# Designs tried in a protein design chat: VH-VL binders against q8ixk2r445to577. Part 248

Target 1, 133 residues: q8ixk2r445to577
Amino acid sequence: FFGMLQNKGLTDYCFDYNPPDENQIVGHQVILYLCHGMGQNQFFEYTSQKEIRYNTHQPEGCIAVEAGMDTLIMHLCEETAPENQKFILQEDGSLFHEQSKKCVQAARKESSDSFVPLLRDCTNSDHQKWFFK

## First folded at step 10 (VH-VL)

Design S90 (framework fv_retifanlimab)
Fold by ESMFold2-Fast, scan of step 10:
Structure S90 (fold): chain C 133 residues (1-133), chain A 121 residues (1-121), chain B 111 residues (1-111)
Amino acid sequence: as target 1 above (133 residues)
Amino acid sequence: QVQLVQSGAEVKKPGASVKVSCKASGYTFTSYWMNWVRQAPGQGLEWIGVIHPSDSETWLDQKFKDRVTITVDKSTSTAYMELSSLRSEDTAVYYCTREGKYYLSYAMDYWGQGTLVTVSS
Amino acid sequence: EIVLTQSPATLSLSPGERATLSCRASQSVSYYDISYMNWFQQKPGQPPKLLIHGASNRATGVPSRFSGSGSGTDFTLTISSLEPEDFAVYFCQQSYSTPYTFGGGTKVEIK
């Protein structure tokens, strides 16, 4: 799958990654922003290795969650995907993070009115359902 | 203006399949989710599922998953709902309805006129 | 699935009276400050018509006498002064989680 990764419940919002510097593509948090269909910052690839890749800049980035954390951050992709970079896109649209056993949910960013994807206990909420558009 | 025009009434025997069409006009067909909802005579509304015409992504109620197929034809701006293995309990008016975007949520803002499907021996 | 319970099942009222319709969800259908609750009006032989979206926002062309309120699990549709054309069945519907579900309806009947 390749395209905008959109939330079913928070329907106007898509995965968005716009690093402050094109020469520093890693280490920053993935956010949710209004889907615009115009920018490279909202285009992601879901790979056969269960990675969510950001291909807009070089080197390519892969979304990861560090142990004990719930935020999605951009890391460099590896030849063999580590467990913290594997997300299972399930039949119901849930995005299951294998290492933590949690699901990606659209959530409000602490200290602001903006939204971010975060790991949460898996539920049947549409805010945990994602699809490529 | 926005219009959803559905195919005509159908009478089917138990075990048969029915395919209802919904032709959209007056808006960009590929920009809005299309829902299917049914209503048995004198009863309430029951959601069947929804499809996005841009990529055919579908979300279905599990009770219909094994019997219902929702498809679209982008060239004719038409959505289809096919229900197989019909039972007498499937007798209902079937509606297609567009999901309009409102703030951070969706609401079914335009509805087809409905298609009566009667399942009898 | 989220179950929506509407009450009362029937309201018998005269034109000019106030109608208050209730919808209760089996779990919260609000996400932060957004409530995923919609209201529809249906007349015999016609498809449902959207009245209120997001719990409190009137759909385009809907008269100001219709208002919605509530959050979480408890929602209300109010018609401040019934007109003859308002006698119909009203359904609440949640879009918080699929499958989308509808309440059983409240019939507002004359007299």
Scores: ipSAE 0.572, ipTM 0.876, lowest interface PAE 2.1, mean pLDDT 91

Design S91 (framework fv_retifanlimab)
Fold by ESMFold2-Fast, scan of step 10:
Order: C-alpha cells, then structure tokens, then sequence
Structure S91 (fold): chain C 133 residues (1-133), chain A 121 residues (1-121), chain B 111 residues (1-111)
C-alpha cells in the first residue's frame, strides 16, 4: 500500500510529516493535516516489514514510537525493522503497534497545529481506523 | 434537520455542582465533535472543552480541568457538561455546539439554545 | 493560549456603509495554505451564528456582502454595505490549537 494515510473518523485528515530542518529529517513528531492530494509530506508507504515509510527525502524515514511514549516520531529506516517501527494494519482498518500493544488514534494536539496520531488502548472507534487513499 | 436542545436554567449556591445536558438529533451523533462554550452576562465567549461521542476522547481548557467533566450517552444522543465547586464568576449561559465538517476545515456550525446557570448565595 | 484581539471594540455606522473589523492573533493560526480563523455573529438573547470558516469561506446561507480575509496573525471581516439586520456583535475564533479562543468582540451599532 502507498499514498495518503487517511483517518476514517476524522474525515479529510491525513498523516503528514514536515520537519523544520531539511538536513535533519529524524526526531520530529508526525502530525495530521488536511489531505491535499499533492504527495510530498503526505506520501507514505506501508511495507512487507510492517513499516510506515516516508521516502520523499533521503535518507528514508520510518515512523517509530519510543518506549513509554505515545507520540509517533520519525526515525531512520533499518535493514531489518526494529520492533518499535512495526505497525500491523488490520482488516478493520486498525493500526496496531505490536511492541506497545496499542492502536494509533487521531487526537487533538493541545498546543500546536490541531491534530496528531497518538497511541491509545485499542477500541472500535472510527478515530482508530485508517486507510490508504 | 440538525437540532441541539439543552436542559433548562439552573440556580445554584457557591460550592455546588451543576450538570447541563444537550440532546442532539437530525444527524449521526457519533460522527461529530461536540464543544462546550460559556458566556458570562454582557461578556465574551469562553471555550470549555470538546468531546468526541464515538470514544469519549476529551480536550479541556486547563483552567477547567479540575472542575469540569464532559460525558456522552450514545443511546440517547446526549452530551453532558458537569461543573463542580461553583463560584459567582461561573454565572453564565452555557452552550453546546457541534463541529461541522467542511472541505477545508471544521467549525462550530450548530448551537444549542443555551442554558443559564446562576450562582448566588 | 492564543490571544485574539479585536478592534475596534465598537463601530458606529449607518445602513449602506462598509464595515471593516480586525482580529489579530498573538501567534500564527495558519498552517500551509489554511488559516484556522472563524467569524461569528451574535444578536441579544441568541446563540452565536457561524458566518465565515477557514478565514475566507462563507457558511451556508450567509449573504455575499460578508467576506473574510487574512492569514498568519492578521484577519479582517468586511461587510460591504450594512443592512439593518447586520447590527450585532461579531467574534473571531481560532481553531488552530486547543484551547480554542475567541476575540473580545466588535459591536456594530447604528450611528
């Protein structure tokens, strides 16, 4: 799968990654922004290793969650995907982070650009359902 | 048509709690965020918080965090805002309001009629 | 929190005149090409009514004499030719980040 990763419940919002420094792509939080269909910062690839890759810049980035955290951040992709970079896209649209046993949920960002994906306990909420557009 | 119908006016003493209801109809209740906003007599508008009825995800203004609880009852399509430890400065009209979905944005498109809460000794 | 400052506090005009209302944010409420600024109209005893969303888009049923503009920190609501029903209080509101905040309001009154 590849394209814009859109939320079923929070309609019109997609995964978006726009780091402030062009020479430092890693370490920044993934956000949600209105789906624009132009690719670039909203173009992601779901791989056979269960990675969510951002490959519009070199080196390629892979979404990860650090131990004890609930935010999705960009890390460098590795030859063999580490556990913190593995997300299982289930048939019902849930995006399950295996290492933490939690699901990715669209949520409000308390002090910045409005919306972000966060790890939450898995529920049947449409805010936890994702699809490639 | 979309309607938000709120409970009636309340008069409370300082230190009491009040629970205001907002019954939604005319749309899929679990598909839209529901905001709570208040307005003191002759004053401006103040945002309290928002809840999504599908999973009860809530965001509150920090100044209300210790005194406000927002909940929903999906079976009756009703949202509730409970404010505790009432003070005279909490006297206001309290509104529930839905966030409408537009191509480029979200905005509070339908509002309840308002519930006047008066706090007096 | 993002503070919104509206000016003037009161605008005294006659029917047929143009009204220009300002709203300034303490920090940018724009991301890419979208500005998260909304405008509401309120009449005594009534809840606010949405006029403009995303800085420049009219809500359904809002007359063409109402227009919004601006980006970043500076926003304007313009009423090209005041009708009697337009004398009301107008509030700007940002939905860029929580907590959502409102401006103090501009009262448009008959001169």
Amino acid sequence: as target 1 above (133 residues)
Amino acid sequence: QVQLVQSGAEVKKPGASVKVSCKASGYTFTSYWMNWVRQAPGQGLEWIGVIHPSDSETWLDQKFKDRVTITVDKSTSTAYMELSSLRSEDTAVYYCTREGKYYLSYAMDYWGQGTLVTVSS
Amino acid sequence: EIVLTQSPATLSLSPGERATLSCRASQSVSYYDISYMNWFQQKPGQPPKLLIHAASNRATGVPSRFSGSGSGTDFTLTISSLEPEDFAVYFCQQSYSTPYTFGGGTKVEIK
Scores: ipSAE 0.028, ipTM 0.687, lowest interface PAE 7.7, mean pLDDT 87

Design S92 (framework fv_retifanlimab)
Fold by ESMFold2-Fast, scan of step 10:
Structure S92 (fold): chain C 133 residues (1-133), chain A 121 residues (1-121), chain B 111 residues (1-111)
Amino acid sequence: as target 1 above (133 residues)
Amino acid sequence: QVQLVQSGAEVKKPGASVKVSCKASGYTFTSYWMNWVRQAPGQGLEWIGVIHPSDSETWLDQKFKDRVTITVDKSTSTAYMELSSLRSEDTAVYYCTREGKYYLSYAMDYWGQGTLVTVSS
Amino acid sequence: EIVLTQSPATLSLSPGERATLSCRASQSVSYYDISYMNWFQQKPGQPPKLLIHYASNRATGVPSRFSGSGSGTDFTLTISSLEPEDFAVYFCQQSYSTPYTFGGGTKVEIK
């Protein structure tokens, strides 16, 4: 799967990653922004290793969650996906973060762009349902 | 027709709590964010927080996090804002307002009539 | 928190005149081509009414004499020819980041 990773509940919002420049791909938080269809900052690939990769060129960024945190941060992809970079896209649309046992939810964060994906206890909320377009 | 109907005016003493209700009708309650905004007499607007009725996810202005609880009752399409430890500077008209989609952005498109909360000894 | 500064605090004008209201944000409230700036009108004893969303788009039922413009940190609300019902307080509001914030308001009053 690849394309724009869109939220079912927040229907016009997609995963978006806007690094300060091309040479600073890692270390910043993934955000949600209005789906624009232009690829670029909203193009992600879901891999057989259960990674969510940013850009298609090597070396690629991979979404990760650091221990004890609830924010999705861009890290460098590894040859073998580490536990903190593994997300299970389930049949109901949930993105389950294996290491934390939590689900990715569309949410708001103070002092940042108006919407961000965060780890939350898993529920049947449409804000926790994601699909590629 | 979208309507937001709020509970009536309240007079409270310092240190008390107040719970304001906002009953929504004319749209799918669980599909829109519900914001709470207040306005002190003769002053500007101050955002308190927001809740999404589908899952009760809430976001509050940091200054209110210790005193405000926002909840919803999906069966009655009603949102509630409870403010505790009231002070005289909490005297204001409190509004609930729906956040609807307009083109590529969300905006507070429908507002309740407002609930005046007066805090006085 | 994003601070919004509105100027002037008061505009004293006559019906038929043009009103220009400014709103300045302490940081950019735009991302790509989307500006998260909204404008509201408030009359005494009434709740605010949405006029402009997304910096320049009129809300449903809002007369064409109202227009919004700007991007980044600088935004303007223009009323091309004031009608008697337009004398009110106008607030700008950003939805770029929580907490949502409002400007202090500009009162448009009869001269």
Scores: ipSAE 0.145, ipTM 0.746, lowest interface PAE 5.6, mean pLDDT 87

Design S93 (framework fv_retifanlimab)
Fold by ESMFold2-Fast, scan of step 10:
Structure S93 (fold): chain C 133 residues (1-133), chain A 121 residues (1-121), chain B 111 residues (1-111)
Amino acid sequence: as target 1 above (133 residues)
Amino acid sequence: QVQLVQSGAEVKKPGASVKVSCKASGYTFTSYWMNWVRQAPGQGLEWIGVIHPSDSETWLDQKFKDRVTITVDKSTSTAYMELSSLRSEDTAVYYCTREGKYYLSYAMDYWGQGTLVTVSS
Amino acid sequence: EIVLTQSPATLSLSPGERATLSCRASQSVSYYDISYMNWFQQKPGQPPKLLIHDASDRATGVPSRFSGSGSGTDFTLTISSLEPEDFAVYFCQQSYSTPYTFGGGTKVEIK
């Protein structure tokens, strides 16, 4: 699948990657922002290796979760996807991170108006349901 | 003015299929989710599913998954719900309804007039 | 699925009286300061009409006598002074999670 990765529960919000440092495209947190379809910061590819790729820059970025963390970070893609970069998009729309056994949830940062995708225990919430637009 | 106009009442035998249409006007059809909801005579409302007309992304209640197909025709701004293997308990008024957009949520803001489907032998 | 329980099933009231309708969810339908609870009015032979979205926001054209409140699992629809056209069935509906679910309805009828 390729396109904007939209949240079912947080209805107008999409995965968004907009690093502040133009010369360092990896190592920053993935956020959620109003879906607009403009520019390249909201376009992702879901691959047969279960990666969520950010293809607008070279080298290509792949979303990963570091051990013990709950935040989604942009990493460099590898020829063979490491386990921390694998997400299973399930039939019900859940985005399951196999290594941690947790699901990606749309969440609000505490004391902030910002939204971010975070790993949480899997539930039937629409805030954990995602689809490509 | 937003308007949803549904096809007319139908009488079907058990085991048949029915296809209900919903023609939208007065707004950009491809920008809003379209829900299908049914109501058995004298009973409450039951959600069937929803489709986004821009790409046909569909979410269904699992109890209907094997019998319901929701589709759209962008050229005519029409949504369709087809229900197969009809049973007497499928007798209901079927509604199409648009999800209006609010700051961080959707709500079913406009409804079709409803289509009565009667399943009897 | 999220189960919504409405109470009472029937309210028998006179015009000018206050109506208070309850809706309880089997789990929270709130996400921070947003509650994904909607209220609909239905009259015989007509489709449902949206009254309240996001627990407390009135839909366009809905009279100010209708108000919604609540968060988490407990929600209330209030009609401050019943008009003749308000005698109808009222449904709550959650949009927090699919499948979307409706309460069983509260019938507001003339005494």
Scores: ipSAE 0.008, ipTM 0.643, lowest interface PAE 9.0, mean pLDDT 87

Design S94 (framework fv_retifanlimab)
Fold by ESMFold2-Fast, scan of step 10:
Parts: sequence; structure tokens; C-alpha cells
Structure S94 (fold): chain C 133 residues (1-133), chain A 121 residues (1-121), chain B 111 residues (1-111)
Amino acid sequence: as target 1 above (133 residues)
Amino acid sequence: QVQLVQSGAEVKKPGASVKVSCKASGYTFTSYWMNWVRQAPGQGLEWIGVIHPSDSETWLDQKFKDRVTITVDKSTSTAYMELSSLRSEDTAVYYCTREGKYYLSYAMDYWGQGTLVTVSS
Amino acid sequence: EIVLTQSPATLSLSPGERATLSCRASQSVSYYDISYMNWFQQKPGQPPKLLIHDASNRATGVPSRFSGSGSGTDFTLTISSLEPEDFAVYFCQQKYSTPYTFGGGTKVEIK
């Protein structure tokens, strides 16, 4: 699948990667922003290796969660996806992070960002349901 | 017709706790965020926090994190805000307010009538 | 937190006059084409009522004499010709970041 990764519960919001520093596109947090039809910073690819890839700029980025953390960070993609970069997009729309056994949830953060995807205990909440558009 | 009906006025002593209720009707309770906002007499508005009734995801202003608990009862479509360790500065009208979707974002569109909480020694 | 400063604190005008109310944010509350600023009207003894959402969009049922403008850090609420029912306190509110914050309010009163 590829396209805009949109939240079912927070219906107008999509995964968005727009790093504040143009000279370092890796290492920054993924955010949620209002879905637009332009692709670019909201265009992601879900691969057969269970990666969520950001292909807008080179080198290609892959979303990862570091051990003990709950935030989704852009890392460099590897030839073989490491466990911290694997997300299972299930048929019910849940995005399950294998290494942590948690699900990606649309959440409010105590920061300048309005909404961000965070790892949370898995529930049947629509805020944990995602689909490509 | 959307309605938010809050519990009645409370008078408490310093150090006590208060729990205000907000019963929603006229819409799908689990589909909208519910905010809590307070206003001291003659003063401005202060945001306390928000909860989503579908999963109880809650976000609070750091000023209130040690003293406020926001909960919901889906079976009765009721939201609750409990404030502990009350001080005279907590004397205010407390509002619940629904956050509705407007085009590309959200706005607090329907408000409860308010609950006056008076803290006096 | 984002601080909102409203000016003037009080605006004394007569019916039929134009009112312009300012709200300034300590940092930008805009991202791309969207400004995360709302305006509310509050009358004594009543809860606030939503007037404008996303800086410039009137809420349902709000008269056309009310308009909002601005982006980034500087926002304005304009009432083109004051009616008797418009004398109230007006608050701006940002929803760009939590905690949500409100301005101190501008009281529009009869001269």
C-alpha cells in the first residue's frame, strides 16, 4: 500500500513528516497533520517487510520506535528491516509495533505539535485504526 | 438537539475534593472530545483538559495534572471532572464543552450551563 | 504554553459603530494554510458561544457582521456595525498546541 496514512477516529489527520531542519531529514519525530491531497510530506509506503517508508527525499527514511520509547522517529532504512521498524497493519486497521507489542494511536502531545502518533496499549479505539488513502 | 447538562453548585472547604458531572444528549457521545474549562468570577477562561469517551484518552494542562482526574461513563453518556486538594483560588464556574469537527479542525461548539464551585474556609 | 494577548481590554462604542479587536500570540499558531485560532462571545451569566473557527470561518448562525482575519501571530475580530446584542466580552483561543489557551478578553461596552 502507499499513499496518505489516515486515522479512522481522528478522521482528517494523516501521518506527516516535515523535519524542522532541512539539513537533517532523519532523527525527527513523525507528526499528524490535516490530510492534504499533495503527497510529499504525507506520502508513505507500507512494504512487504512491514516498514513504513518515507520516500519523498533521499536517503529513504523508515519509521522506528527506539526501545523504551513511545514516539515514532524517522530512521534510515536497512536492507533487512530491524525489529524496531516493523509495524503490522492488521485487517481491522490496527498498526501493531511488533517489538514493543503496542499499537500506534493518534494522541495529543504536551508540546507545540497538536497531534502525534504514539505507542499505546492496544485497544479497539478508532484512534488506533489507520488506512491508506 | 445537542445538550450538555451539568451537576449543581458545590460549596467545599479547603483541602476537600469536588466531582462535577456533565450529561450529554442529542449526539453520539463516543464520537466527540469533551473538554473541561473553568472561569473564576469576573476572570478569563482556563483550559483544564480533554477526554475522548471512546477510549478515555486524556490530556491535562500540567498545572492540574496532580489534582485533576477526568473520566467518562459511556453507559450514561456522562463525563466527570474531579479536582482534589481544593484551594480558594479554585473558586470558579466549571464548564464541560464538546469539541466538534468543523471542516479541517475542531472547535468547542456546545457548552454545559456551568457548575459554580465555591471554596471557602 | 502559548500566550494570547488581547487588546484593547475594553472598547467603548455606540450601536452602529465598527469594532476591531486584536489577539496576538507569543508564537505562530498557523501551519500551512490553516490558522488554529477561534473566537468566542460571552454574555453575563452564560457560557461562551463559538463565533469564528480557524481564524476566518463563521460558525453556523453567526451574523455576517462578524468577521475574522489574520495568520501567524496577529489576529483580528471585526464587527462591522454593532447591534445592541453584540455588547459582550470576546475571547480568542488557540488550538495549535496543548494546553489550549485563551486571551484575557476584550469587553465591548456601550459608550
Scores: ipSAE 0.020, ipTM 0.671, lowest interface PAE 7.4, mean pLDDT 87

Design S95 (framework fv_retifanlimab)
Fold by ESMFold2-Fast, scan of step 10:
Structure S95 (fold): chain C 133 residues (1-133), chain A 121 residues (1-121), chain B 111 residues (1-111)
Amino acid sequence: as target 1 above (133 residues)
Amino acid sequence: QVQLVQSGAEVKKPGASVKVSCKASGYTFTSYWMNWVRQAPGQGLEWIGVIHPSDSETWLDQKFKDRVTITVDKSTSTAYMELSSLRSEDTAVYYCTREGKYYLSYAMDYWGQGTLVTVSS
Amino acid sequence: EIVLTQSPATLSLSPGERATLSCRASQSVSYYDISYMNWFQQKPGQPPKLLIHDASNRATGVPSRFSGSGSGTDFTLTISSLEPEDFAVYFCQQRYSTPYTFGGGTKVEIK
């Protein structure tokens, strides 16, 4: 799958990655922003290795969550996906982070962005349901 | 029509707790965020926190984290805000307010009538 | 937290006059082309009422004499010609990040 990764509960918001420095594309938090349909910062690819890839800049980035953390951070992609970069997009739309056994949820957090994807205990919330457009 | 109906005025002594209710009707309760905001007499508005009724995801202003609990009861479409260890400075009108979707964002579009909580010895 | 400063604290005007209210944020509350600034009107004994959302969009049922503008850190609410029912307190509010914050309010009073 590829395209804009949109939230079911927060209906007009999509995964967005806009690194402040194009010469350093890794290390920053993934955010949620209004879906604009122009690709680029909102274009992601879900791979057969269960990665969520960001290919707009080089080198390619892969979303990861560090052990014990709840924020989604852009890391460098590996030839073989490490466990912290594996997300299972389930049939019900939940995005399950295998290493932590938690689900990606659209949430508010103290930051300069209004909404961000965070790891939370898995629920049947529409804020934990995602789909590609 | 959207309506938020809050519980009646409370008079409490310092150190007590108060639990204010907000019953929602006229919309799908589990589809909208519910905020709590207070206003001391003659003063401005102060945001306390927000909860989403679908999963009880809650965000609080750090100033209130140790004393405030926000909960919901989906079966009655009611939100609750409990404030403990009351001080005279907590005397205020407490509002629940729905965060409705407006075009491409959200705004607090419907407000309860307010609940006056008076803390006095 | 983002601090919102409203000025002036009080505007004393007559019906028919233009009111211009300012709200300044301690940091930008805009992301791309969206500004997460809302305006509310409050009359004595009543809860706040939403007037403007996302800087410049009038809420449903709000008269055209109310308009909002601005981006980044500087925002303005304009009432083009004051009606008697417009004498009230006006608050700006940002939802760019939590905690949500409100300005201190501008009271529009009869001269």
Scores: ipSAE 0.037, ipTM 0.693, lowest interface PAE 6.4, mean pLDDT 87

Design S96 (framework fv_retifanlimab)
Fold by ESMFold2-Fast, scan of step 10:
Structure S96 (fold): chain C 133 residues (1-133), chain A 121 residues (1-121), chain B 111 residues (1-111)
Amino acid sequence: as target 1 above (133 residues)
Amino acid sequence: QVQLVQSGAEVKKPGASVKVSCKASGYTFTSYWMNWVRQAPGQGLEWIGVIHPSDSETWLDQKFKDRVTITVDKSTSTAYMELSSLRSEDTAVYYCTREGKYYLSYAMDYWGQGTLVTVSS
Amino acid sequence: EIVLTQSPATLSLSPGERATLSCRASQSVSYYDISYMNWFQQKPGQPPKLLIHDASNRATGVPSRFSGSGSGTDFTLTISSLEPEDFAVYFCQQQYSTPYTFGGGTKVEIK
């Protein structure tokens, strides 16, 4: 699958990655933003290695969660995907992060109208259901 | 003005299939989720599923997954709900209903007039 | 699935009286400051009509006598002064998680 990764519960919001410096694509947080249909910062690929890849820049980025953290950050992709970069897209639409045993949820960033994907205990909430458009 | 017009009443035998249509007008059909909900006497409202007409992304209640197919025809702005292996318990009024968009939520804001499906031997 | 319990099943009142309808969810249907609870009005032979979305926001054209409140698991629909056209069945519905579910309904009938 590839395309824009949209949330079922949060109206019209998609995974979005827009680092401030294109020469440093790693280390910054993945956000959620209104789906605009123009690709680039909202275009992701779900691979057979269970990676969520950002292919609009070289080298390619892969979404990861560091141990003890709940935020999704961009890392460099590796030849063999490490466990912290593996997400299982389940039949119910959940993105299960295997290493942490948690699910990706659309969440509010602090006290703003900004949103980010975060790891949370798995529930049946539509805010934990994702699909490619 | 937004309108959802459904097909007419159907009488079916147990074991048959029924296909209900819902023709949308007055808005951009491909921009809004379309739900299907039924209402049987004494059982209240029961959600069946929802489809997004832009890509046919579909979410269904588990109890209907083996018997329900929801589809759309973009060229005619029409949604369809087909229910197979009909039982007497499937006798109900079937509604299509659009999800209106609000800042951080959806709500079923416009409803079709309903289609009565009667299953009897 | 999230189970919604409405009470009372029937509320028998006269025009001008206040109606208070309850809806209780088996788990929280709130996400931060938003509660994904909607209220519908249904009259015989008609489809449901959206009254309140997100617990407390009136839908377009809905009179100010209708108000919704609550968060988490406990929600209330209040009609401050019943008009003749308000005698109907009222359903709550959660939009927090698929499968979406409805309460059993509260019938507001004339005394």
Scores: ipSAE 0.414, ipTM 0.841, lowest interface PAE 3.0, mean pLDDT 91

Design S97 (framework fv_retifanlimab)
Fold by ESMFold2-Fast, scan of step 10:
Structure S97 (fold): chain C 133 residues (1-133), chain A 121 residues (1-121), chain B 111 residues (1-111)
Amino acid sequence: as target 1 above (133 residues)
Amino acid sequence: QVQLVQSGAEVKKPGASVKVSCKASGYTFTSYWMNWVRQAPGQGLEWIGVIHPSDSETWLDQKFKDRVTITVDKSTSTAYMELSSLRSEDTAVYYCTREGKYYLSYAMDYWGQGTLVTVSS
Amino acid sequence: EIVLTQSPATLSLSPGERATLSCRASQSVSYYDISYMNWFQQKPGQPPKLLIHDASNRATGVPSRFSGSGSGTDFTLTISSLEPEDFAVYFCQQGYSTPYTFGGGTKVEIK
C-alpha cells in the first residue's frame, strides 16, 4: 500500500510530515493535516516489513515510537526493521504497534487545535481506523 | 438540490441475489461517503456499510461482509448495493444515504426513498 | 459493536406537551468536545430525516422546538411542545465507530 494515510473518524485528515529543513529529516513528530492529494509531505509507503516509510527526502525515514512514549517520530530506516518501527495495518483499519501493543489514534494535541497520531489502548473507535487513499 | 433516487421494488426467491441502485444528483458525488441502511417491516434501522465514491474505499458491518458488495459508477453518479444468498429475514426496505461533512464528524443528511426487497418462496 | 438503548419504546402524549426521549450507549461515543450521536425522525412510508447531529446541533430546516443534549453514554432528544406533525418514530444513531448502530426507536403517538 502507498499514498495518503487517511483517518476514518476525522473528516479529511491525513498523516503529514514536514521536517524543518533538509538537514533535519529525522527526530520530529508526525502530524495530521487536511488531505491535499499532492503527495509530498503526505505520501507514505506501507512495506512488507510493516514499516510506514517517508521517502520524500533523503535519507529515507521510518515512523517509530520510542520506548515509554506515545508520539510517532520520524527515525532513520534500518536494513532490518526494528520492533519500534513495526505497525500492523489490520483488516479493521487499525494500525497496531507491535512493540507497545497499542493502536495509532488521531488525537488532539494538548492545549492546541492541532491533531497528531498517538499510541493509545486499542478501541473500536473510527479515530483508530486508517486507510490509504 | 441534493437528491438520491433508488431503483424499484424487487421480489426474489431464497438463494438469489439482488442489486439496488442509488442515483445521486445536486452535489459532487465523489466528495461524500455513501451509506447503505436497511429496515425490516415494522423494525428498526440496520447499517450495512459505506463507500467513498472517489476510490471505492469500503467499510462493511462484519455480519454482511460475505454477502454484500457495494460499488459505484462515477460516470453516472450511481451507487450500488448487491446482497447475495438471500434469506427471508433479508426482507426489508433498503436505503442509500449520504454522509454530510461537519467539522470533525459525518452525519447521514440525505436519504433515498428506499427500495423494498421481498424474499419469499 | 456499540449497542444503543432507547427509552421509552412508546410515548403517548397530546399536542402541546413536552416530549423527552432517551438514548443510552453501551460505551462512550464522545471524543474530545464532539459527541457522535445523531437523531432521526421517521414517519410511515418515508425514509428517516436527520434532526440533530453531534448530540446538540440542529440539522438545516429543523424547528427550534427540537433540541438534543448529552455526552458520553447518555443522550436526550427533547421536543418542547409537540405539534401534530411531530408524532413519529425517533431513532438515535452513533457515528463514533463503524459499524454504525441505531437505537430501537421511540414511537411518539397521540394519547
Scores: ipSAE 0.294, ipTM 0.807, lowest interface PAE 3.3, mean pLDDT 91

Design S98 (framework fv_retifanlimab)
Fold by ESMFold2-Fast, scan of step 10:
Structure S98 (fold): chain C 133 residues (1-133), chain A 121 residues (1-121), chain B 111 residues (1-111)
Amino acid sequence: as target 1 above (133 residues)
Amino acid sequence: QVQLVQSGAEVKKPGASVKVSCKASGYTFTSYWMNWVRQAPGQGLEWIGVIHPSDSETWLDQKFKDRVTITVDKSTSTAYMELSSLRSEDTAVYYCTREGKYYLSYAMDYWGQGTLVTVSS
Amino acid sequence: EIVLTQSPATLSLSPGERATLSCRASQSVSYYDISYMNWFQQKPGQPPKLLIHDASNRATGVPSRFSGSGSGTDFTLTISSLEPEDFAVYFCQQYYSTPYTFGGGTKVEIK
């Protein structure tokens, strides 16, 4: 699968990677932003290794979660995907992070009208349901 | 103005299938989710499912998954709901309804007039 | 699925009186300061009409006498002074998770 990774509950919001510095592609948090259909910062690929790859720049970035954290950050992809970069897209649309045993949820940033994807205990909330568009 | 126009009433026998249409006008059809909701005579509302016309992404209530197919025809701005293996308890008014966008939420803001489907032997 | 319980089932009032309708969810339908609870009005032979979205925001064209409040699991629809056209059935509906669910309805009838 590839394209815009859109949230069912926040219907207009998609995974978006917009680093402050174009030359520093890794180490920053993945955000949610209004889906614009123009690719670029919102174009991701879901691979056979259960990675979510950012294909806009080279080298390719892979979404990861650091141990003990709940934020999704951009790392460099490895030839063999490490466990912290593996997300299982399930039949019900949930995006399950196997290493932490948590699900990716569309979440509002504290004291802001901005949204970000965060790891949360798995529920049947539409904010935890994702699809490629 | 936004308008949703549904096909006319249907009378079916148990075991048959019915396909209800919903023609949208007055807005960009591919930009809004389209829901299907039913209401048995004198009863409450029951959600069936929803489709996004841009890519046909569909979410259904699990109780209907084996009998319901929701589709769209983008060229005519028309949504369809087909319900198979009809039972007498499927007798209801079936509505199509658009999910309007409201800041940080979505709500079913425009509804079709409803299509009465009667299932009787 | 999230179950919505509305009370009372029937409310018999006269024009000019205040109506207070309750809706309770089996689990929270709020996310931070946003509540995914909508209210609809339905008259005989007509489709439902959106009144309130996000628990407290009036839909376009809805008179100011209608107001919604609540968060988490407990929600209220208030009609400050009933007009003749307000005698109808009112449904709450959650949009927090699929399947979307509706309450059983509260019928506001003329006494």
Scores: ipSAE 0.166, ipTM 0.773, lowest interface PAE 5.3, mean pLDDT 89

